# VH-VL binders against o82653r152to333, part 7

Target 1, 182 residues: o82653r152to333
Amino acid sequence: KSLNVGIIGPPNAGKSSLTNFMVGTKVAAASRKTNTTTHEVLGVLTKGDTQVCFFDTPGLMLKKSGYGYKDIKARVQNAWTSVDLFDVLIVMFDVHRHLMSPDSRVVRLIKYMGEEENPKQKRVLCMNKVDLVEKKKDLLKVAEEFQDLPAYERYFMISGLKGSGVKDLSQYLMDQAVKKPW
Below, E stands for the ipSAE of ESMFold2; O stands for the ipSAE of OpenDDE; V2 stands for 0.75 times the mean of E and O plus 0.25 times the DockQ between their complexes.

## First folded at step 6 (VH-VL; framework fv_tafolecimab)

Design m35 (at its last look DockQ between E and O 0.05; V2 from the best seeds 0.00; counts 0 for: pae E 20.2 > 2, placed apart)
Fold by ESMFold2-Fast, scan of step 6:
Structure m35 (fold): chain C 182 residues (1-182), chain A 123 residues (1-123), chain B 106 residues (1-106)
Amino acid sequence: as target 1 above (182 residues)
Amino acid sequence: QLQLQESGPGLVKPSETLSLTCTVSGGSISSGSYYWSWIRQPPGKGLEWIGSIYYSGSTYYNPSLKSRVTISVDTSKNQFSLKLSSVTAADTAVYYCARETWYKSGDWPFDYWGQGTLVTVSS
Amino acid sequence: EIVLTQSPATLSLSPGERATLSCRASQSVSSYLAWYQQKPGQAPRLLIYDASNRATGIPARFSGSGSGTDFTLTISSLEPEDFAVYYCQQRSNYPTFGGGTKVEIK
């Protein structure tokens, strides 16, 4: 059984740290090309006969100028030529940075990815770096800010570096692999 | 018929904390569609955004003012409030509360404004 | 901080004339730019959002255009109530406003 997982978020979201913690090792850089689409393999998690493959989404990188932000939904849809390219999409951001200095580009990404359900792809929102947040109630405020977005099936509060919450996320992904196709 | 109304002291002494409240009527502050904002305008000058709040308490502050600003929300009273500490004469301005609305295009304009309240910082 | 520069600072025109107002951003703001009208003693009123979309109730004589760093607000034929100060505002990051353009009667 195999599950393809895309991870999207700003470069400082901790995508590599999370992937390394879940799989223990980073795979050698490799590109998966489908016509003009290219994705970097971040890592592979294997448990029994089930395999979870993590991919970076380099074509969806947020730009500081704002040039591409309005077309995020169109770019996401156009970058993937198949609805089955990713079974699960993890939208990840640094919640500590959000509390200290929120980035409107990150908020746009979260809202664009969260506003419309895709029946062939599960989406989850990952609030990373919770270990840096002093007051737990502040995590609830951020979760409530994004709670009414219908495309996110689950909200995860994790520390990719320290491992907090990562077991719940990895179990969710394994469960999705078992239920596939859906 | 949405209305926003600022209230609070019109005179604040230097070094003290400026405190204003915005009362929202004709609509709920506890809606996920909106952020609630404070903008100021010194006499004869332009507009400066101070900060915004979501009804959950998530805040966005102008980095130039962040060390002095606290915005809070009281959903039971349908109000949100501004505190600006350590005021000086440079903080003399008309203070507006306003609503930010998320549009599906990704823009977040200020679509409704209060009438504004003049706050003078003077001894 | 994204700086918005409006020009001209003052525009002197007569009723019936076309007004063209400019707003230039120090870096790209995509299309996340709004225009507001402010009359003396009043709060600003939203005219245009997302560079070119008219807000509810705004007359067709008001139009916006542009993207990236260069934006224009056009009033096709000035009416007496249009003499006011106009501000542009970006929301690509934290909100910032331009310095304003005063449209005054000649």
Scores: ipSAE 0.652, ipTM 0.842, lowest interface PAE 1.5, mean pLDDT 85
Fold by OpenDDE, look of step 7:
Structure m35 (fold): chain C 182 residues (1-182), chain A 123 residues (1-123), chain B 106 residues (1-106)
Amino acid sequence: as target 1 above (182 residues)
Amino acid sequence: QLQLQESGPGLVKPSETLSLTCTVSGGSISSGSYYWSWIRQPPGKGLEWIGSIYYSGSTYYNPSLKSRVTISVDTSKNQFSLKLSSVTAADTAVYYCARETWYKSGDWPFDYWGQGTLVTVSS
Amino acid sequence: EIVLTQSPATLSLSPGERATLSCRASQSVSSYLAWYQQKPGQAPRLLIYDASNRATGIPARFSGSGSGTDFTLTISSLEPEDFAVYYCQQRSNYPTFGGGTKVEIK
């Protein structure tokens, strides 16, 4: 069984920390090139007969003008096309930073990716760096802010650095792995 | 108006490789919203999905045909192609190229089709 | 592989009659089921997507229903141009089609 997981989020989201924690054996970062896109392999998690490959999406942010995927023309010109290649997409952000000084681009990213389901891709929202949040009640506020976004199958509160909640995320990903026809 | 058109030989000998090209017009292949697919239909029978390709070149195939199928894309020509190796009489079919939209809301599955091209495998 | 079984294989009806076509999946496909119409010598035409949504330009006499494993295409009143073969297709996994139901004139 295999699963390709894309991680999307701003540079401070902690993508590398999470993958480093999840991947027992650090795999050297490798670049996978296609004819139009390049994906960086963050790591590979292997348990038994299941392999989960993590890919980075560096620099992927919404433009200030916004983007509507319902518009056909806009979809054809979608800069995020590479994101659609993954079986599971983890939308990740720094929940502590969001509480202190929210970035509108990050908020828009979260909402955009949560607006519409993709039958061939599962999406999860990952609130990272919970270890930095002093008042745990504030995490609930953030959760409420992004509730009811239909494209997100699950919400995770984690600390990639400390490992809090990562086990649940890992298990979820392993459960999503299937034999792929490719 | 998006249009798809299949092209290639209508006759292939057994054990040879079937080769078809789909030319897309009225729209760009380079979109993250679509797979570009090959589907075939033997005479008098149902439809069988062969495989699909993303504009980036990522493919996934029908497991039953995977070992023999190669799909490629040429974004510069706005085309994608099918190669099916080691053909037999069982591969005689009308071959369609089609666009597949994989978003749920407001998007459709195989919404645009070529007219299809008959490929006969015969000695 | 998700297997779609369509029934009946052939449906003989007269214009003006109601047609009910069934598609059963071997496992749940949620609502990710489409219906196509195919006339002789033509490519399939998308009729219904996501189980119950009519594609653009599809007459109101066509309707789809169902979820999970059991789906139905209904033609409320058959028009002469509706006599064709109808296929269901799922996209919960890699695409598979049903065997088709031929709606023929009685």
Scores: ipSAE 0.000, ipTM 0.556, lowest interface PAE 13.1, mean pLDDT 86
Fold by ESMFold2, look of step 7:
Order: sequence, then C-alpha cells, then structure tokens
Structure m35 (fold): chain C 182 residues (1-182), chain A 123 residues (1-123), chain B 106 residues (1-106)
Amino acid sequence: as target 1 above (182 residues)
Amino acid sequence: QLQLQESGPGLVKPSETLSLTCTVSGGSISSGSYYWSWIRQPPGKGLEWIGSIYYSGSTYYNPSLKSRVTISVDTSKNQFSLKLSSVTAADTAVYYCARETWYKSGDWPFDYWGQGTLVTVSS
Amino acid sequence: EIVLTQSPATLSLSPGERATLSCRASQSVSSYLAWYQQKPGQAPRLLIYDASNRATGIPARFSGSGSGTDFTLTISSLEPEDFAVYYCQQRSNYPTFGGGTKVEIK
C-alpha cells in the first residue's frame, strides 16, 4: 500500500521542517515524473507494508507579488495539473506571517485550491508556525477567513519546527493510508 | 541517444577547489523528469553520492560533504557542475556524473552514467 | 544515514554456477533498492530497481528480491561477462551504496 501526499505552499512555509518531524530525516532530492510537472520528494514514512510519500512541487511556488487571481488559476492549470494525482494534498502557509503581513498570492492559492471539491483527492489546510502566534483567538479568525472553501476536509494548526500539532496531522495521514480508497 | 561526459582538471592541489563540468548531449537537462548527480569512487573502493541538482536550481547534498560542495546548473549550455572546496588526498577519486530517474514504482536509480574522470589531489 | 552492508565481500565461483548476493539495510528502505554491476575500468550499470525490476536490456538470469531490510541479487547461471563488482543502493533516504560484492572466477 502507498499514500502519496503533496505539500503545496509558498517558500518559507516550513514544508521541509514538517516532513522532517514526521519522517525523522530528510530524503535526498528526487523527482516524480508526471505528464507536465515534476515533484520533489520531501520524505518517506514507512510502516509495515504501508508507505506515505511526501512531495513538494518545485516550480509551482508562487513568485513575487503582482499576480492576479486569474493569473494564479492559469499557472495552476499549466503547471499544477498533476497535483490531482496526489491522494492527499496539504496546502500549507505561515499563519504568523499571514497575521502580520498578508500576502495576496498566498490567499489566492488557498482559495483556488479550496474552492472546488475533488472526490479522488482529499485536501487539508495547514496553518504552520502557530508557535509564533501569541493569541490563539487569532488562529480562529484565520480559520474563519477560509471557512467557506468546501474542498478542504480539515484544518490543522501546527508547528513544523517544534512539532506542535504534528501528531494530529500524522494520525490523519495514516488513517487515510489504511482507508484507501476513500 | 543520451550521453553524459565529465570534464575538468585531472590534478588539483591540496586546499584548492576541485571543479568539474558534466555536459549532457542527446537529451535536455531542462526536462522536469530528472535530477542530475555527482557520484565519486576512490580508486579500488566503493561509491559515494555527492549531491544532485534539479534544472530549476534546487540542490541536495550528501550531509558528510555539504559544507564543501556546490552543484550548479546552466540550462543554456545543457551542463551542470561540481565544486568541492578545501580538497585533500582523501578526495582523490573517479568522479561520475549521472542522471537520476524516478520510476513510477517509487525508486530513484541512476540510469545513465558518464564515463568518469579521475581527479588526483596531490602537490 | 542508511547503511547498506553487502555480503559476502567476495564470491569465488565458476561459470554456470548460481551467485547469491546479499544486501542488508540498517533500517527499512521498503522496496527502494537498486543493484548495479561495475566491470573494471567502467562506470556502474543499473541492473535492478525497486528491489526486483530488471532495467532495460538486463538478461533474465539477473533477479532481485526482498523488501524492508533484507535484499538479494541472484544470478541464476554465471556467464563470463558477469564476473564484476556488484553494488546495492537505496533511495528511501539520500542515496547510499553498499560496500560491494566482488564476483570472481574460481
């Protein structure tokens, strides 16, 4: 059995730190070929005959600001068509940075990935770096900001650096691997 | 037909930087399907992976060497390069460039190798 | 770091004999294990990937098996061109190679 997990988000969202906590070591860079896009392997978690493989997508990262919502949609359709091949997609962002200085490109990414359900792919929104957020009620406000996005099955509040909340995410992923297909 | 060829000086003095270039022909380094790697083999000994690069510039290095290694790519020349700083006699080896290919089964073997170039570190 | 231990270090065999080469990983690598053949003065050649799949052009006498920590390369009937050094390599983490098994003419 295998579960392929994509992790999508802006640079500095903490994707590698999170996978290191779940796997315990970073895998050397490797790519999975698709028809239009390659995906960098961030780590592999193995339990018995079950594998959870974590991917980043080089080249799908948002660039500097200046892209409109429709530009992001076009970029995803051109570069990210293969992200639908992941069993679970983690959309990750730095919630501390979002509270201090929101990035419209990140907001557009979260909304684009959250607006349309995919029955073959589960999507979750991951609010990383909660260890830097002083007031927990601010996390609830961010969750409310994104609450009307039906493609996200669950929201996770984690610290990839300190490991807070990572057990909940790891358990969710193992549950998906056991239940596959869902 | 895809071919990889190493080039660079065969002799490097201790404490200097070893510099090698791999030229890819019969295929494109810009293909999103592959990583491009450096692997070395001291004479009469086994193989050691040095590091890999994706055509966009993302790099991954052997943790034992990472403080001394830089791998770069030049897509316009269809080449990637190795710099290994502060060399000693222990860095004497045959240096191979290789292509990493993901198979849909999940493995990442090195399916194409250059012929290798011996680099000797000596005064 | 995942350490691969190959045994034996040397196999002395005659053409026509069966060769059995072992590779043991210090922790599970699932099936992400490859085997390479290296003849004197040549670059390594990929034989087996994903523990058991033959690479293109590799004769059927080469077979791989195993998963987790214990892997085996079998050459069912040695040909003269099979006398070489064989390396295993894992990619569950960054790539590491075994120390090699030399298959030599008795």
Scores: ipSAE 0.000, ipTM 0.455, lowest interface PAE 20.2, mean pLDDT 78
ESMFold2 (binder alone), look of step 7: mean pLDDT 92; pTM 0.946

Design m36
Fold by ESMFold2-Fast, scan of step 6:
Structure m36 (fold): chain C 182 residues (1-182), chain A 123 residues (1-123), chain B 106 residues (1-106)
Amino acid sequence: as target 1 above (182 residues)
Amino acid sequence: QLQLQESGPGLVKPSETLSLTCTVSGGSISSGSYYWSWIRQPPGKGLEWIGSIYYSGSTYYNPSLKSRVTISVDTSKNQFSLKLSSVTAADTAVYYCARETWRYSGDYPFDYWGQGTLVTVSS
Amino acid sequence: EIVLTQSPATLSLSPGERATLSCRASQSVSSYLAWYQQKPGQAPRLLIYDASNRATGIPARFSGSGSGTDFTLTISSLEPEDFAVYYCQQRSNYPTFGGGTKVEIK
């Protein structure tokens, strides 16, 4: 069985560190081009006969507008359409940065991806770099900020660098692969 | 319909703390699609954002005011409040509470505003 | 902080004329820009969000355009009720407002 997992977030969210920790080794850059979006393979996690393939979704943080309504809407839709190709979408951000200096583009991404359920895709919100947060109660405060977003079925608190919480995320992904109908 | 109403003393002495409350009616402050904000306007001048709060207590403050500002929320009363410490004449302004929405576009415009309350800092 | 510069400071026009108001950002705000109308003694009223989307109940004569650093609010044909102060506001970072443009009767 295989599970395609997209990871979306700002460049500094720690996507490579998370993937390296889960896989154990860096994977050479490779790309999957879908429509107007190129997805770089971050890594492959193999357990028995099950594969979990991780893809980066670069360039989706910035919303660009054109002059016409039709052009603006088409560009926004095209940028986000390719994420529907993944079985699971991980929306990841740096929670330490969020607590110190929130980036409205990141908050917007989290809310946009979380506002409406997608029946074809499971979405999770990953609060990364928890190792940098000195007061763990602040993590619950951030989770509460996003708790009403119906599209996220799980909220993970992880350190991709240190490995904290990563086992829970890995187990969740393996469970999704097993439950997949084909 | 949704309505926001500011309340609090209209006169504050220099060096004291300005305290205002916004009462939300016709909608829940605990709705997850919104932040709740304070914005001020000195007489005859432009608008300045003070800060915003999510109903969980998460706060975002204007860096120029951060050392003096505290915003809090009371979900049981459907209210949120502003405290601004060490006030001076420069803090004399009409203070507005407002709702900040993120739906669809992800731009966080202020879509509903209270009527505003004038706070004068004077001895 | 992102600074928004509005021009002109004052625009003197007659009813029926087209008004064009500019807002320039010190750095890119993408499309995260809103426009507000404020009449004396009243709270600001949201007109446009995400650079070009009209808020609920806003007449079709109001339109917004632009992206990045250069934005425009256009009122295609001024009605008496449109003479007011207009503010732009960005939300790509902490919210900041422009200094305002006063649209006054000529």
Scores: ipSAE 0.007, ipTM 0.503, lowest interface PAE 12.6, mean pLDDT 79

Design m39
Fold by ESMFold2-Fast, scan of step 6:
Structure m39 (fold): chain C 182 residues (1-182), chain A 123 residues (1-123), chain B 106 residues (1-106)
Amino acid sequence: as target 1 above (182 residues)
Amino acid sequence: QLQLQESGPGLVKPSETLSLTCTVSGGSISSGSYYWSWIRQPPGKGLEWIGSIYYSGSTYYNPSLKSRVTISVDTSKNQFSLKLSSVTAADTAVYYCARETWDRSGYYPFDYWGQGTLVTVSS
Amino acid sequence: EIVLTQSPATLSLSPGERATLSCRASQSVSSYLAWYQQKPGQAPRLLIYDASNRATGIPARFSGSGSGTDFTLTISSLEPEDFAVYYCQQRSNYPTFGGGTKVEIK
């Protein structure tokens, strides 16, 4: 059983901490250029004969020029040039930073990715760094802010650094992998 | 035909709290695409963003004002409100409510504004 | 905070002339820049969003250009109703506005 998981979000979202917590074992760095896009293997989670492979989606939110709808749409479409690239997409952001100073590019990405269901891919929204948020009611308000986006099957509140909420995310991913061939 | 209308006292004494309400008509405040904002303009000067609220209650404040600002929303009345504490003469301004949009087509800036209400801080 | 500097502060022109207004950001705002028109006693009116897109109902004589830190609003041929104050605004971070450019009759 195999599941390819893409993680999309800004560099400050904590993608490395999350994958390190889930997989526990470092994987030798591997990358491949397809067109103008390079995808790095962040880690591999193995349980029995089931394998979940995590990939970074670099470049989507790193450039200072033009993060308007056209730029995001083009980057998303380029990421989809290979239909089989990702079974699950994790859209991840730093919820503490969002509460302090929302990044217009991050908000647009969340809404763009969340607005229309993609029948070939499951999507989840991960609010990371919840350990930095003092008032838990603020987390619920942020979740409510994005709750009307139909493409997100689940939303997760996690701390990739401290591990809170990560078990639920890991179990969700393993469940998605159960029906997949190697 | 979305319309926004400010209401509240036009005169506030120094050290007191400035309180304004924006009533939204012709559209729902509970849409997931809209953020509802307060923007002010001192006489003869430019525009300053105060803060914004999403209908769920999530708030975003100008860092220079955040210790004095509270924005709240009442979805049942289709209204959102501003409270600015400890006012001084520097807070004398026309106060506007406005809407901004974040959706799949992108960011659409402040596209609908109230007519503005002058608040004078004076004894 | 991102500071927006508008120039000139005042632009004196006659109807029919071309107006070009500048807005410069202290750091890159990508394309998250809007332009507003404000007449005395009125709320601002959105003209241009995402640097170059006209808002609904805005005449074709208004156009915006630029990206990053350097932006221009152009009015190709001034009509009497165009004499007003114009503000730029960014949303790459918390919203901030420029100081305004007053377009006045010569």
Scores: ipSAE 0.007, ipTM 0.531, lowest interface PAE 12.4, mean pLDDT 80

Design m41
Fold by ESMFold2-Fast, scan of step 6:
Structure m41 (fold): chain C 182 residues (1-182), chain A 123 residues (1-123), chain B 106 residues (1-106)
Amino acid sequence: as target 1 above (182 residues)
Amino acid sequence: QLQLQESGPGLVKPSETLSLTCTVSGGSISSGSYYWSWIRQPPGKGLEWIGSIYYSGSTYYNPSLKSRVTISVDTSKNQFSLKLSSVTAADTAVYYCARETWYRSGDYPFDYWGQGTLVTVSS
Amino acid sequence: EIVLTQSPATLSLSPGERATLSCRASQSVSSYLAWYQQKPGQAPRLLIYDASNRATGIPARFSGSGSGTDFTLTISSLEPEDFAVYYCQQYDNWPTFGGGTKVEIK
């Protein structure tokens, strides 16, 4: 059994940190292409006869000053067209940063990916760094902000520091892998 | 041709809620290509974006106004609406509805506008 | 919030003259900048999008240029109907508008 999981989010979302926590290993450098987009392997989680492969989909990566929303839009579009590459898409962002200084590009990414269901691909929204948020009420405000997006099957609140929510997310992914034919 | 038309009360009392509706004709609001937006202009001043909505109900609000703004859509009536709570004299403005492209092809930020409706906040 | 600063506040020019309007952003907006014309009592009209692309039906005398933080709208030869206020707008982040430049035809 295998499951291909793409992770999309801004550079500060903690994608590699979360993946390493779940997996504990990273495979040798490898990449896949859909259209013009190259996806980097972040790690592999193996339990029994089940394998979950994590890929970075750099939807919000900016490598140079002067890159703008056009580059972000193009990468988001490429992720949208990668239906046949990923069984699950994780959209991840830093919820503490969102509460302090919301970035419209991050909000647009979340909503763009969440607006239309795709029957061939499951999507989940991961609110990371919840350990940095002092008031639980503020986390509920953020969840309410995105609660009406039909494409997200699950909403996860996770903490890389404390490990909160990480086991729930990994169990969800393993369950998705079990449902697929080997 | 696509047309947008604002409607709603021209006078609102301080502390009350300002409510406006935009009726879209000559095109469908249930389009994946566009967002539908509210923009205002106080007399003699510049333009300020209030917020935008996708036909699914997904909303984007100006952070400066977010705590007071609600935008909703009624696809069966081909309309979208603005509610702005706790108004003061500073909310006196001409309110425009407009069509917007954010992620979709067309490359037009606000390409169709309603004629605008003046809302005065006065006791 | 990205702040857009337009200069000058007012241009007074004769028909046939070239008008040059500036818009400067507090941070890079790449090419996600539009220009609008607003005549008294009317809604704004889109002139230019993506910094340099002319919207449908807009006369060739209107052109836009620039990228990053510095943008220019040029009207190569002013017509009487060009009396208006011109606004720049960015859509790289939450939409914001400049304060406007009023073009007065002598």
Scores: ipSAE 0.000, ipTM 0.527, lowest interface PAE 13.3, mean pLDDT 79

Design m42
Fold by ESMFold2-Fast, scan of step 6:
Structure m42 (fold): chain C 182 residues (1-182), chain A 123 residues (1-123), chain B 106 residues (1-106)
Amino acid sequence: as target 1 above (182 residues)
Amino acid sequence: QLQLQESGPGLVKPSETLSLTCTVSGGSISSGSYYWSWIRQPPGKGLEWIGSIYYSGSTYYNPSLKSRVTISVDTSKNQFSLKLSSVTAADTAVYYCARETWYRSGDYPFDYWGQGTLVTVSS
Amino acid sequence: EIVLTQSPATLSLSPGERATLSCRASQSVSSYLAWYQQKPGQAPRLLIYDASNRATGIPARFSGSGSGTDFTLTISSLEPEDFAVYYCQQHSDYPTFGGGTKVEIK
């Protein structure tokens, strides 16, 4: 069994640290092509006959000119021309940075990806770098900010660098591979 | 090897704007892992953080200086700049640019520094 | 702002002796504390980050400890090149530095 997982978020979200912690070592450079775009393989997590393949999306940071809903959609479509390629999409951001100085582009990305369910793809929101946040109640405040977004099946609070919460995320992904149709 | 170099006028008159530029070589400013910072040190005194910028343009400023400080980034030139308005003799200091991380572990706070440039505020 | 208080202001020692430098924060900074060394006419050099982790290339004689509000930098056996000013810095909030401790030859 195999599960293809896309990771989307701003450059500072900690995507490489997270995948390195889950798999321990990057695989040899590889890519998946979707029409005119290519996604880099970040790593592979294997247990028994089941594997979870992690893919990075090209750095998706919205310019001021790309703040409209259709501009966001166009950028997502240009980076990802086929969502069917990924069984799970992890939308990841730096929660410490969000608490100190929210970036409206990141908030819009989270809301755009979370507003409408995709029956072919599971989506989860990962609040990364929780190890930098001293007060746990601040994490709950951020989770409450995004709790009404119907496309996110789960909300994860993690530290990709320290490993906090990563076990729960990796177990969720392995479970998705098992529950995959057919 | 990463290197940072400050440049700009060494003398500024009171009430004018202090302007400095930091040129980064051997590495890219367009890195999601790092902020780029200005820190100053008055002669014979300690260090004071002025502010930091991320390559996207997001800034954090020392609250005591915020009304007078603007930091900007030019990713095409691999540079970032400081403007400090309405200067007085109290702003006389060696000004450093530095690379910074907001991550507690794995990465370094202020791990690479420029050599510093003395700016004297005098008539 | 978080205020960092370093003590003593000046530490007079001989080569080979142990140096112990203190940094106290006005409120908890968890482990978000770094130490720097500065020699006359030079930029500061990062020694310790995250309270206890040695930066790359820093000799084993330098060690950091502490958490919350009370932090220590220890130099187990002073070398001639270690006589300098040392600053602590917190990153729990907007960065602030301590006033410095000057380690000088007795």
Scores: ipSAE 0.000, ipTM 0.464, lowest interface PAE 16.3, mean pLDDT 79

Design m43
Fold by ESMFold2-Fast, scan of step 6:
Structure m43 (fold): chain C 182 residues (1-182), chain A 123 residues (1-123), chain B 106 residues (1-106)
Amino acid sequence: as target 1 above (182 residues)
Amino acid sequence: QLQLQESGPGLVKPSETLSLTCTVSGGSISSGSYYWSWIRQPPGKGLEWIGSIYYSGSTYYNPSLKSRVTISVDTSKNQFSLKLSSVTAADTAVYYCARETWYRSGDYPFDYWGQGTLVTVSS
Amino acid sequence: EIVLTQSPATLSLSPGERATLSCRASQSVSSYLAWYQQKPGQAPRLLIYDASNRATGIPARFSGSGSGTDFTLTISSLEPEDFAVYYCQQGYNYPTFGGGTKVEIK
């Protein structure tokens, strides 16, 4: 059994820490090319007869003064023509950074990816670096901010560095490999 | 108020499986910010964490016990359970269930505990 | 496994005296350290979390300090009900507890 998982988020969202914590076996750098987009393999988690393959998906960092909402949607759509390749898409961001200094480009990405369900792909929102957040109430406020986005099946609060919540996400992904198709 | 209560047999024979249940009342086990944990204490000894479970069924276990431990959750009954296989006299202990804050255990590590239940492994 | 070493194993003190308990980690646990009190026949009671934060209902005489590998629990003036065993616990990795410090009456 296999599951292809795409991870999207800003460069500092902690994608490397998360994949390093989850991955039992490392795979040499490999690329998939669909249309005009190349995706790098981040790692492979193997347990029994099940493999979860993690792919880095392109993200866009746009200048605040140079791009409006419509421009962001167009650029994201152009980058994401290959998103349909993945069984699961993990949208990840640094929740501590969000609480201290929200990045409107990141918020727009979360909302854009969350606004429409896709029956062939499950989407998960990961609030990473929860180990840096002092008060549980602040994490709940951020979760509430994004709770009504219909495309996210699950919301995970994790620390890729400390491992909190990572095993929960890992188990969710293994379960999805078994339950395919959906 | 939140209360945790252990239940299960107080005597288990060597080589058999120790089975305990924790019933949570005054709060929901489906609260997304908490793991639910088992911790034991052999007579006259210190505390040893066994493992923890999230309401989705996701678990993490003490590596020294991992091959023998299974923790499960029943959200409809607001309960979680421990099974420890192949027991020996070394597994004789008071077993506690407890709540752990999962996203940052240092904030609220084990903030609510059951009263504990003594399990003796003897023939 | 992160090992927590508590010292001393036993403190023999009188009511009114100051108690200072040490907990040292084999590697840095940041601030992810808690302290518990356990009386005979009872479950442990959370006293301090995140190294220095007092849990709800815990008297002001209890205080925690430290970070990284070196932590201290202080009881500024012992009350009769404070004679108990105290455990430190880290949440940085898989949870582990110290061996305990018994605070006993002289």
Scores: ipSAE 0.000, ipTM 0.459, lowest interface PAE 16.0, mean pLDDT 79

